# VHH binders against Coiled-coil-helix-coiled-coil-helix domain-containing protein 7 (CHCHD7), part 6

Target 1, 85 residues: Coiled-coil-helix-coiled-coil-helix domain-containing protein 7 (CHCHD7), of Homo sapiens (Human) (q9buk0)
Amino acid sequence: MPSVTQRLRDPDINPCLSESDASTRCLDENNYDRERCSTYFLRYKNCRRFWNSIVMQRRKNGVKPFMPTAAERDEILRAVGNMPY
Below, E stands for the ipSAE of ESMFold2; O stands for the ipSAE of OpenDDE; V2 stands for 0.75 times the mean of E and O plus 0.25 times the DockQ between their complexes.

## First folded at step 4 (VHH)

Design p10 (from p08 with Y34M; framework vhh_podentamig1; at its last look DockQ between E and O 0.45; V2 from the best seeds 0.00; counts 0 for: pae E 6.0 > 2, unsure alone 63.0 < 65)
Fold by OpenDDE, look of step 4:
Structure p10 (fold): chain B 85 residues (1-85), chain A 123 residues (1-123)
Amino acid sequence: as target 1 above (85 residues)
Amino acid sequence: EVQLVESGGGLVQPGRSLTLSCAASGFTFSSYAMGWYRQAPGKQRELVAAIYSGSTLYADSVKGRFTISRDNAKNSIYLQMNSLRPEDTALYYCAAPEYDWGTYFDESGYDYWGQGTQVTVSS
């Protein structure tokens, strides 16, 4: 089993790595002033919100894995027509 | 409205123990990752410990001394701090994500924060 830190960066279970990295980078560049990084945080939050909704739907329907794989996520986003966050 | 309320902080001598509590309201976090952060004056906020169902994460500086736990019935998490050191002096924050599917998050992934409880370790 992967470590917690490894799981945090696992693309199979974390669909928001890009948004997370962008937020972290912003914090690093702004001396961890969160207010200066609100836009990045919002994008990150919206990413989490979107995929959380997908997970909830899949849980309701008994579809596993509850978090779509990276490949499935690409298909979902393609079906939506654009990135919703 | 989601609220996180920390308690249990105080002034203690080095080597002593404290137990911090965080009571959450406005949501249930049985399947959520919860975290403790701390910030000392003039320093960046840093992760102390995080907990998710079946696993925990600790900063290297507190491993072996601090223990994070949860009581889902009380919608609370705790931080048992043993062998306290002066460098543990900080404002300790409880943090929770708004959305969680069973994954740990970095600082930017935590959406809700308490006001903090002060821990001061001094001889």
Scores: ipSAE 0.671, ipTM 0.845, lowest interface PAE 0.7, mean pLDDT 91
Fold by ESMFold2, look of step 4:
Structure p10 (fold): chain B 85 residues (1-85), chain A 123 residues (1-123)
Amino acid sequence: as target 1 above (85 residues)
Amino acid sequence: EVQLVESGGGLVQPGRSLTLSCAASGFTFSSYAMGWYRQAPGKQRELVAAIYSGSTLYADSVKGRFTISRDNAKNSIYLQMNSLRPEDTALYYCAAPEYDWGTYFDESGYDYWGQGTQVTVSS
């Protein structure tokens, strides 16, 4: 079975993987100066907030899986028209 | 206000057992993922075990020795630690997310943390 670290890299269970990676990349490129990376941290927070709202809607409507798969999330983002985070 | 209070830590000899408890308040307990993390001095905090709905997850280093469980009537989770080893020595934290969906594997997905309970395994 895959390690806990490999599971965190699974796009079907981590809807904010790209945002997490962008935050890490920013830290790496800016000598770990967190204040230079505040917009990436905010984007990560907003990503979690957005997908939580989708999960709550799907849970209320009985739609499973409650966390949309990576493919379903792509469709949702296309329908929105603009990146919500 | 979400509050997590750990208890049950102590000094034990290798091979012995301990049970940690985490009492939770301020949220609907049955709907939340919860986890146990530990941190030894000079090391990064690491996941020990997590429980969500009908699923459990364990770090490889504790699998088969530790068991996480949940008692919704008491608003508590537990960590049964058997066959303790010196390398299990750490400050053990209980953690819970603000959102109850399934990112309980990533430490950054836990928003609420207890103060920790010390477990020391030494002869």
Scores: ipSAE 0.017, ipTM 0.301, lowest interface PAE 6.0, mean pLDDT 79
ESMFold2 (binder alone), look of step 4: mean pLDDT 78; pTM 0.793

Design p11 (from p08 with Y34M S108A; framework vhh_podentamig1; at its last look DockQ between E and O 0.77; V2 from the best seeds 0.00; counts 0 for: pae E 4.4 > 2, unsure alone 63.9 < 65)
Fold by ESMFold2, look of step 4:
Structure p11 (fold): chain B 85 residues (1-85), chain A 123 residues (1-123)
Amino acid sequence: as target 1 above (85 residues)
Amino acid sequence: EVQLVESGGGLVQPGRSLTLSCAASGFTFSSYAMGWYRQAPGKQRELVAAIYSGSTLYADSVKGRFTISRDNAKNSIYLQMNSLRPEDTALYYCAAPEYDWGTYFDEAGYDYWGQGTQVTVSS
């Protein structure tokens, strides 16, 4: 089995790694002042909301894997045209 | 609305055991990833254990000593803490995400946090 770090950082499973990292970096740079980081939290929340909607749709339609791989996500984002988060 | 309430903390001697509980309300969380985190004074918050369905994940420092479990009928998760050491002293938090992706989350992916329960391991 993969290490704890590899599982949590697997891009095929976690579609929002860069947004998560940006949120963490903001907190570290601002002495954990969460109000200064609200735009990063919002972007990360919107990323999670978007991919959750895709997962729900794929679960209903029986399409596996339910969380699209990194390659499949690239194609989905290209079809949308602009970044949804 | 979603609420998480931790309990079971206390002062114990090294080598003893404690069981922490986290009761969730506001959603059925049987399919959601849930986690236990801890924060010692002056340190960053760190993952202790996480559970998704029947799968578990543990920090290296607690493997073989701590066990996370889930009781879906009670909407609760537990942390069985055996062979406690002074370095386990911390405020322990239960965490849950807003969404279920069928996998684990890093710390920033958890939206709901309890108030924490203090565990102190001292002679």
Scores: ipSAE 0.183, ipTM 0.501, lowest interface PAE 4.4, mean pLDDT 83
Fold by OpenDDE, look of step 4:
Structure p11 (fold): chain B 85 residues (1-85), chain A 123 residues (1-123)
Amino acid sequence: as target 1 above (85 residues)
Amino acid sequence: EVQLVESGGGLVQPGRSLTLSCAASGFTFSSYAMGWYRQAPGKQRELVAAIYSGSTLYADSVKGRFTISRDNAKNSIYLQMNSLRPEDTALYYCAAPEYDWGTYFDEAGYDYWGQGTQVTVSS
């Protein structure tokens, strides 16, 4: 039922929407020249890498939901000293 | 090294069918969300279809006509394109993320891309 855009931008399962938006804006501003947006893409990738590691740990330990909720994510980020990417 | 290689494109008349293939190497994608994108000349790249496990996602413009599938044994995904239209003419790309926790990503979320296979629909 959700639109394609909604499915791609689900805050419950994608903690990196800010980085995604920044990357998309860069693409829009640079006629979708990905090479010009490498810095934004790297930050987005680092965000995904970080949260993927959290998900993998939770899966290993049987902690659900595997992707932390928004509230849990805030706690995790505070614990590590804010945004690590 | 991760590689994605598309194949199956070509020139067809409207109403015909094509099946695109994407062979992945350098990683196993049984738990990855894979996607097909396309880009027509002068237009931005757009999502066509994505697949994660047994779940699929389609652009509105291709729903009912296109089907994305995967063969984990062959480390490949496919795009069955039926009832092709001239507006389906584009370079079709296969895409994969480096990190996947079980969701779909937008274009910026895909880290690996093939070189593309050309699909031309013309009478």
Scores: ipSAE 0.621, ipTM 0.825, lowest interface PAE 0.8, mean pLDDT 90
ESMFold2 (binder alone), look of step 4: mean pLDDT 79; pTM 0.806

Design p12 (from p08 with Y34M S108L; framework vhh_podentamig1; at its last look DockQ between E and O 0.59; V2 from the best seeds 0.00; counts 0 for: unsure alone 63.0 < 65)
Fold by ESMFold2, look of step 6:
Structure p12 (fold): chain B 85 residues (1-85), chain A 123 residues (1-123)
Amino acid sequence: as target 1 above (85 residues)
Amino acid sequence: EVQLVESGGGLVQPGRSLTLSCAASGFTFSSYAMGWYRQAPGKQRELVAAIYSGSTLYADSVKGRFTISRDNAKNSIYLQMNSLRPEDTALYYCAAPEYDWGTYFDELGYDYWGQGTQVTVSS
């Protein structure tokens, strides 16, 4: 099986990778002052919440993979019309 | 309501062992990533070990000495800590993400944290 590090950074598994990276970058740039980074944390949380709703729908309908691939996620976001996070 | 309850900390001599436990409730336990983190005074919180399905991850400083394990029947994870050193002294936290599909082992991907259990390794 692929390494845990490879799984963490795989864009087909990690729908919120850029939001996670942005949150970490904010902390690094602001001496870990979490209050200065709250909007990044919220976007990361909202990203995870949104994709969980999609995963739940796909699980209920038997659509695999349950976590859409990066390409499928691009299609879903275009169909939504507005960025949901 | 998600709850994480840690136990098993204490004051121990160098070279000794401890087992930490984390009891989880309020979600379907078997499909979640779970992790142990620790924070020493004045330091950043750091990953110690994480488990997702059958895969485990360890910080380099604890490999070969610490073992994370999971008991789905008890909704618990454990951290077996052998050959303890003074530098292992820290408040140890159990953590879980909000969602059961997560393969994130980054700190910010964990939404639920226990209160922590103190491990102090000193002569």
Scores: ipSAE 0.420, ipTM 0.664, lowest interface PAE 1.9, mean pLDDT 85
Fold by OpenDDE, look of step 4:
Structure p12 (fold): chain B 85 residues (1-85), chain A 123 residues (1-123)
Amino acid sequence: as target 1 above (85 residues)
Amino acid sequence: EVQLVESGGGLVQPGRSLTLSCAASGFTFSSYAMGWYRQAPGKQRELVAAIYSGSTLYADSVKGRFTISRDNAKNSIYLQMNSLRPEDTALYYCAAPEYDWGTYFDELGYDYWGQGTQVTVSS
């Protein structure tokens, strides 16, 4: 069975691991001063918001998997023309 | 407004049991990944357990001793803590994400937190 860390970091269903890692890295570099990392936190939240909206749309339309695969996510981002967060 | 209110903490001797409760309001979390975190003095906040739908996740240090459950009718989650140890002493927090698509999140993925309930295990 996968470790706790692995289960928290599933790239197949979590599109925002990079943003999370960036936030964590910021905290590490700033002695965990959260105020200094607000921009990273916001980016992470915006990432979650964006993909949540995609999931909700897919659920509404009965498209599975509800969370797009990594490949599908790349296509979606490409179609948007830029990373929206 | 989303609110999370923890209860059930207290002072107990090692080996005893406690049940923590978290009552959520302001949203329905039937499909949300709710979590319990804890923070001991001088230590970082750490995941204790998380639950979404019928799936659960536990920290290695509490596996076999702690059980997370949910009651959707009461919009609540619970943490049954058995065989408590002094190292379980901490402020326990209930956490919920603003966005959830059926996965576990790290600490930063949780947007709503309760004020915490103190658990002290001491002989």
Scores: ipSAE 0.747, ipTM 0.877, lowest interface PAE 0.7, mean pLDDT 92
ESMFold2, look of step 4: ipSAE 0.344; ipTM 0.628
ESMFold2 (binder alone), look of step 4: mean pLDDT 79; pTM 0.802
ESMFold2 (binder alone), look of step 6: mean pLDDT 79; pTM 0.809
OpenDDE, look of step 6: ipSAE 0.715; ipTM 0.860

Design p13 (framework vhh_enristomig; at its last look DockQ between E and O 0.47; V2 from the best seeds 0.00; counts 0 for: pae E 6.6 > 2, unsure alone 64.4 < 65)
Fold by OpenDDE, look of step 4:
Structure p13 (fold): chain B 85 residues (1-85), chain A 124 residues (1-124)
Amino acid sequence: as target 1 above (85 residues)
Amino acid sequence: EVQLLESGGGEVQPGGSLRLSCAASGFTFSSYAISWYRQAPGKQREWVSTIYSGGSTNYAESVKGRFTISRDNAKNTLYLQMSSLRAEDTAVYYCAAPEYDWGTYFDESGYDYWGQGTLVTVKP
């Protein structure tokens, strides 16, 4: 079994906790065969990509916190009209 | 294009030491947490150590006190100094990096880039 690693579980600063959990579950269910979990990894990556873009914009504009809170993220997603990943 | 290239693997006797290197390119090395993973024959890949952009480090319990992770940002190189090596340290060692780093912790699924690995064999 792989060693347990520390994971960011705070929903206020981890916008991709669900995607991360899904990826981890997939690995557990597939004996850590990464190829079988590529779809989950891609969703996770796309999630991080999207929120990274938001963080970069907020940094540029001096808006804090740079990572939107869970509540702010919900507002952002509603404004977009759907989940982009 | 992001590239990670491990080197320094080889055969060593129990109790011996070995230093691994990971040459990185294609991204701002100094801004990212970089990790070592390893996979023993017939076993699952496991986390070994991480060094964060700020210089802080973390280690798996199995290697704590024996392994030291470090980085040279000027050379875009990650290192793993291994000492007091044991048979159970035998594995292919990989360096890994995320595409996005917010100063947070990632598990295996959070690492987007991986090297090809370097083999470490600990035996008499």
Scores: ipSAE 0.545, ipTM 0.795, lowest interface PAE 0.9, mean pLDDT 90
Fold by ESMFold2, look of step 4:
Structure p13 (fold): chain B 85 residues (1-85), chain A 124 residues (1-124)
Amino acid sequence: as target 1 above (85 residues)
Amino acid sequence: EVQLLESGGGEVQPGGSLRLSCAASGFTFSSYAISWYRQAPGKQREWVSTIYSGGSTNYAESVKGRFTISRDNAKNTLYLQMSSLRAEDTAVYYCAAPEYDWGTYFDESGYDYWGQGTLVTVKP
């Protein structure tokens, strides 16, 4: 099976890849000063919260895949109107 | 209230073994991936190992073959069996859990709950 590292980089598995990368870049650029990166951590946390709620809704409705594909996520975000994270 | 409490740290000779435990409460332990991290004095916290809700495991290259992560869902406890310990393994060891779980997190910022840590010292 694909390694855990490969799954992290797959946009169909990790809907928050950009936010995760931004958090990592911030830590790298700021000598791991976590206080300087709190906004990035919050965005990543909110991203995870949002997509978890979508996954839970799809589980209840029997819609597969439970994690929407990258294309489906783009459509969902367009329908929301404002970026939720 | 989510709580994670590590124990089992101590002093050990090079080549020795230790078993760390992490007692978890306040969440459905069996449903979440949970990880060990460590931080040596003056260094960045680094990922050590993750065990997923389904029992799959993954390890940092520096510990592969020497450390074994496991979980006991009936006791809400995470374990790290460490063997062939080296001076480089000296660190405070933390267990960590995310608030939301899709089964894969290496990024420290993806973990919302952390224990206080347990010190492992491998004597020179």
Scores: ipSAE 0.015, ipTM 0.280, lowest interface PAE 6.6, mean pLDDT 80
ESMFold2 (binder alone), look of step 4: mean pLDDT 78; pTM 0.791

## First folded at step 6 (VHH)

Design a2K (from p12 with A96K; framework vhh_podentamig1; at its last look DockQ between E and O 0.80; V2 from the best seeds 0.00; counts 0 for: pae E 2.4 > 2)
Fold by OpenDDE, look of step 7:
Structure a2K (fold): chain B 85 residues (1-85), chain A 123 residues (1-123)
Amino acid sequence: as target 1 above (85 residues)
Amino acid sequence: EVQLVESGGGLVQPGRSLTLSCAASGFTFSSYAMGWYRQAPGKQRELVAAIYSGSTLYADSVKGRFTISRDNAKNSIYLQMNSLRPEDTALYYCAKPEYDWGTYFDELGYDYWGQGTQVTVSS
């Protein structure tokens, strides 16, 4: 029932939708010159990498859901003390 | 090293069928949400279909006509394209995300791409 767009943007699983949106906006604003948006791409990649590390830890420890909920993600980020990406 | 190699493209008439293949290597194949994208001349790259485990996702424009599948034993995904239309003409890409989150990604969420295989639908 969810649209294709909704299926591609699942906030329960993907914590990096803001970074993705920022990257997309950059592309739109720069006539899709990818070189001009490398910083945004890197931030998106780093975001995914960070949360992947959390997912891997939780998988290893049998903690579900493997991707933390939005509330848990906030707690994790507070514990880290700053946005790592 | 991750490698994705597409094949099966070609020139076909409208209404015909074509099957694309993507041979993957360099990673644990079964863990990732693989996808097919396409890019027509002068247009942006767009999602065609994606598959994770037994779940599939299709662009509205190809629903009912295209089928994505995977063979984990062969480290391959396929795109069966039926009832082809001229607007299906594009370079078709196989894509892999860096991470397995049990979900689909937009184009920017895919980190590895093949070179593409050309599909041309013309009478």
Scores: ipSAE 0.661, ipTM 0.840, lowest interface PAE 0.8, mean pLDDT 92
Fold by ESMFold2, look of step 7:
Structure a2K (fold): chain B 85 residues (1-85), chain A 123 residues (1-123)
Amino acid sequence: as target 1 above (85 residues)
Amino acid sequence: EVQLVESGGGLVQPGRSLTLSCAASGFTFSSYAMGWYRQAPGKQRELVAAIYSGSTLYADSVKGRFTISRDNAKNSIYLQMNSLRPEDTALYYCAKPEYDWGTYFDELGYDYWGQGTQVTVSS
């Protein structure tokens, strides 16, 4: 029986775990004051936006898996050069 | 535009049942994960249940009592809430992520939220 934690913590499925964790840590450290964490939320949104663009490209080209694995994503980020989020 | 509208909340006695509905529009409904979250006064918002295709996830506190379902013909998800307890008192939200990655998301990965429907369970 899969748990929410098992499904949500799979790095091959969720490319933005680090950004999500940083956002959650900010909330925990600031009594859930969301305004104080807006920079972390923005990085998380930018991360999701970037990887969605890669998923759309791969769907169009028939490349599976549509969400690149963690290893493939490391290669993609190196090819981009600068951190896109 | 993406719109999510919850309904079906109300005041109910412990041990009784309620069904919440969320009507969705402005996107291809069947492609996306959808979730129910709740927030009690003074508490953090927490997952209740999520659904993607035919697969479901539940918070431990509601497993066995609540059932999430979806009706793609009506662009709606539902939350059947049985054996309600005072601890279930909260504002219940329907949520949708911006993107379809083919899986579930954490709370911060849901980008669209309804206005919420209040559920109050009191003796």
Scores: ipSAE 0.342, ipTM 0.625, lowest interface PAE 2.4, mean pLDDT 85
Fold by ESMFold2-Fast, scan of step 6:
Structure a2K (fold): chain B 85 residues (1-85), chain A 123 residues (1-123)
Amino acid sequence: as target 1 above (85 residues)
Amino acid sequence: EVQLVESGGGLVQPGRSLTLSCAASGFTFSSYAMGWYRQAPGKQRELVAAIYSGSTLYADSVKGRFTISRDNAKNSIYLQMNSLRPEDTALYYCAKPEYDWGTYFDELGYDYWGQGTQVTVSS
């Protein structure tokens, strides 16, 4: 019986909500067998790594907010053209 | 090298209190969310409490009984556990996310755990 802990779900702060949700759903559907969910964990890890690279670039250039908003992230992904994670 | 070291666990009777401590090193402590996880035998590891930039989050099972706090000058976080129940029996872990941006609400966003400290609530 999993506890409810995710109170803040603001997409402007949290770029990888969909990937996190997919990982949690996989765990729920596979009796918390982590090995069966490794692909989802990898996608979530890669999502966080990608957006951190954007945050680091923005910090270096003095661009705020350092984490792009959900709308700004949609623009970035369109500009990239391919899924980076 | 990220290091997290828990202490303060022990055996207590139901209704008593314990304070857990976690000493952190190897990163800029004040920049990161920190959390407490627990894992009981035969159960999954769960996020119990998290703290970031003055905001706190608690699992429903511990809300009103547990309090997370931090001391950035000492690179430490604490978990004050009041009104302990047999169901609180578990290994308790201090945890840190890889990145310093807003994942503290996310149970899957923590990447580093300490060795754990055992809390046993029994008569």
Scores: ipSAE 0.505, ipTM 0.727, lowest interface PAE 1.4, mean pLDDT 87
ESMFold2 (binder alone), look of step 7: mean pLDDT 81; pTM 0.815

Design c1S (from p12 with F27S T28I S31I Y32N; framework vhh_podentamig1; at its last look DockQ between E and O 0.45; V2 from the best seeds 0.00; counts 0 for: pae E 2.9 > 2, unsure alone 62.0 < 65)
Fold by OpenDDE, look of step 6:
Structure c1S (fold): chain B 85 residues (1-85), chain A 123 residues (1-123)
Amino acid sequence: as target 1 above (85 residues)
Amino acid sequence: EVQLVESGGGLVQPGRSLTLSCAASGSIFSINAMGWYRQAPGKQRELVAAIYSGSTLYADSVKGRFTISRDNAKNSIYLQMNSLRPEDTALYYCAAPEYDWGTYFDELGYDYWGQGTQVTVSS
C-alpha cells in the first residue's frame, strides 16, 4: 500500500478519507491479510458509491459544488439519520 | 464491462527505456484518474504514478525517470520509463476508479485493474 505521505488528502473533494484510513489501518494491523479487512473495504466502497449518487443528483439539479463540502456532507448525513455505509 | 489491458513490458538492460501502455474499454469510464502500480516478487504492491484532476503524482523512487501521460482519443494511459534500474523489475498494473471526482485515489480506491505487464531490468 502507498505510504500516508504518498497520499493526497482533500476533505473538500474526497468524502471517504476516514473509510480509506480505516481500511489501511486494518491492513497494517492484520499484516496485509486482505480477507480480514473485507468489512472495511466494503464500507469504503459503499461510501464512494453513496457520495457518487449525491454528486449525480446534484449535477442533475444544477447544485454546486457537485461534491458537497465537508460541512454540507455532515448536514446530509444528519438528515439521513446515520451513515448509510 | 470495464477492461484494462497493459502492454509494452519486457526484458531490458539497466539504463534503457520502456513505454508501457494501458488501453481502457467499457461503459461509463474516465481515464482522468488512472494510475500505475507495480509489484515485485515478495514485496507489496506500490504506487508508481497517478493522474488526478489534471495533475500527476509519482513515487519518490521514480521521480525524474518515469512519466505518466494519457491520450483521451485512444482511452489510454502510458508510463514512459527512462533510466531503468534492476529495482524497477516488477509486474506493472494500470488501475482505474469507478468514480472520478477530480481527486487522487489510493490503491483501495481503484476498482478496476489490468492483468499486469512484466518489466524485467537485468544486465
Scores: ipSAE 0.671, ipTM 0.838, lowest interface PAE 0.8, mean pLDDT 91
Fold by ESMFold2-Fast, scan of step 6:
Structure c1S (fold): chain B 85 residues (1-85), chain A 123 residues (1-123)
Amino acid sequence: as target 1 above (85 residues)
Amino acid sequence: EVQLVESGGGLVQPGRSLTLSCAASGSIFSINAMGWYRQAPGKQRELVAAIYSGSTLYADSVKGRFTISRDNAKNSIYLQMNSLRPEDTALYYCAAPEYDWGTYFDELGYDYWGQGTQVTVSS
C-alpha cells in the first residue's frame, strides 16, 4: 500500500515530478541559494500552469480524470509537438 | 489571490503546548493541500505537517506530538503542538498551493506563504 509520501511520487497524480526534482536538486547543489535556481523554479511553475490549463479544460467538459494520467499526458505532448514549458 | 495570516507563536518552556492558527482569505480549504513549515536559523525550511482531503503527513521529529487540523467554516488551519522541545524553536509558516490538484507536501509546490510566527522553546 502506498504511503502519502509515495503517492506524492505517483506520476498519474503529479505531472511535474521531473521539474520539481530538478528544482530541489538545484537547491541542494547551490546551498539553498534560491536566486541561482530561479530558472528551475520558473520551469516548475510553467509546468504546473500548463497542466492546470488542461485540468480546467477537462473540468469544463466533464472529462475524467481531470488531471490526465502519465500515459494521457504523453499523448497530449505528442499532439502539441513541442515542450510547452 | 490568497492571503495567509498566522498567529499563536510565542515563548514557552519545554514540555508545554502551543496552538498555531492560519487564517486564509476565501475558500481555499475545500480545494487544496495546506501545510505548516518551519525554519530555524542556519537551516533550510522543512515540512512539519500537511493536510489534503483527510490525509495527513508529519515530519518524523513531530509525529505523535503535533496535530494538524482544519476548520472550513473559519477558513483556518491549526497546528496543535504538544510536548515542545528546544529543537522545535523556529519560525513557523503556513503554506497553500495555487492549484486544486496533486498532493503538494513539497515546499516548491506551495505558492502562497504566511509571514511566519516565531516559536521559541526555552527555559
Scores: ipSAE 0.304, ipTM 0.590, lowest interface PAE 2.1, mean pLDDT 82
Fold by ESMFold2, look of step 6:
Structure c1S (fold): chain B 85 residues (1-85), chain A 123 residues (1-123)
Amino acid sequence: as target 1 above (85 residues)
Amino acid sequence: EVQLVESGGGLVQPGRSLTLSCAASGSIFSINAMGWYRQAPGKQRELVAAIYSGSTLYADSVKGRFTISRDNAKNSIYLQMNSLRPEDTALYYCAAPEYDWGTYFDELGYDYWGQGTQVTVSS
């Protein structure tokens, strides 16, 4: 079984790794002053909000996997045309 | 909105057990994705255990000693802490995300946090 870190960083499960990493880098660069990183936290939250809506739609429609794979997510984002987060 | 209330912390001797509980209230999308974190003095907050849809995840340092569980009817999760060691001394937090996306979250993915319950294990 994969380690805790490996499971939390699986791109086929976590569509928002880049946004999470950007938030962590901001905290590291700003001595963990969370108020300075609110823009990054918002982008991460918006990313989670967006993919939650996709997962809910796929569950409702019976489409598996409920969380799209990395390749499927690339296709979805291209179809949207503008980054939703 | 959402509130998380931890309880069950205390001062105990090494080798003893504690059960922490976390009751969630307010509007949440799912209790299925919750976790326990801890922060010792001078250290960064770290994952202890997480639960999603019956699957569990544990930090290596607590595996085999701690058990996370949930009671969906009571909107609560628990942490059974056995064979406590001085290095388990920390402020323990429960956490929950605003959105459920079908798996575990990293620390920044949890939107709601309790105030914490102190666990102190005397050597």
Scores: ipSAE 0.304, ipTM 0.599, lowest interface PAE 2.9, mean pLDDT 84
ESMFold2 (binder alone), look of step 6: mean pLDDT 78; pTM 0.799

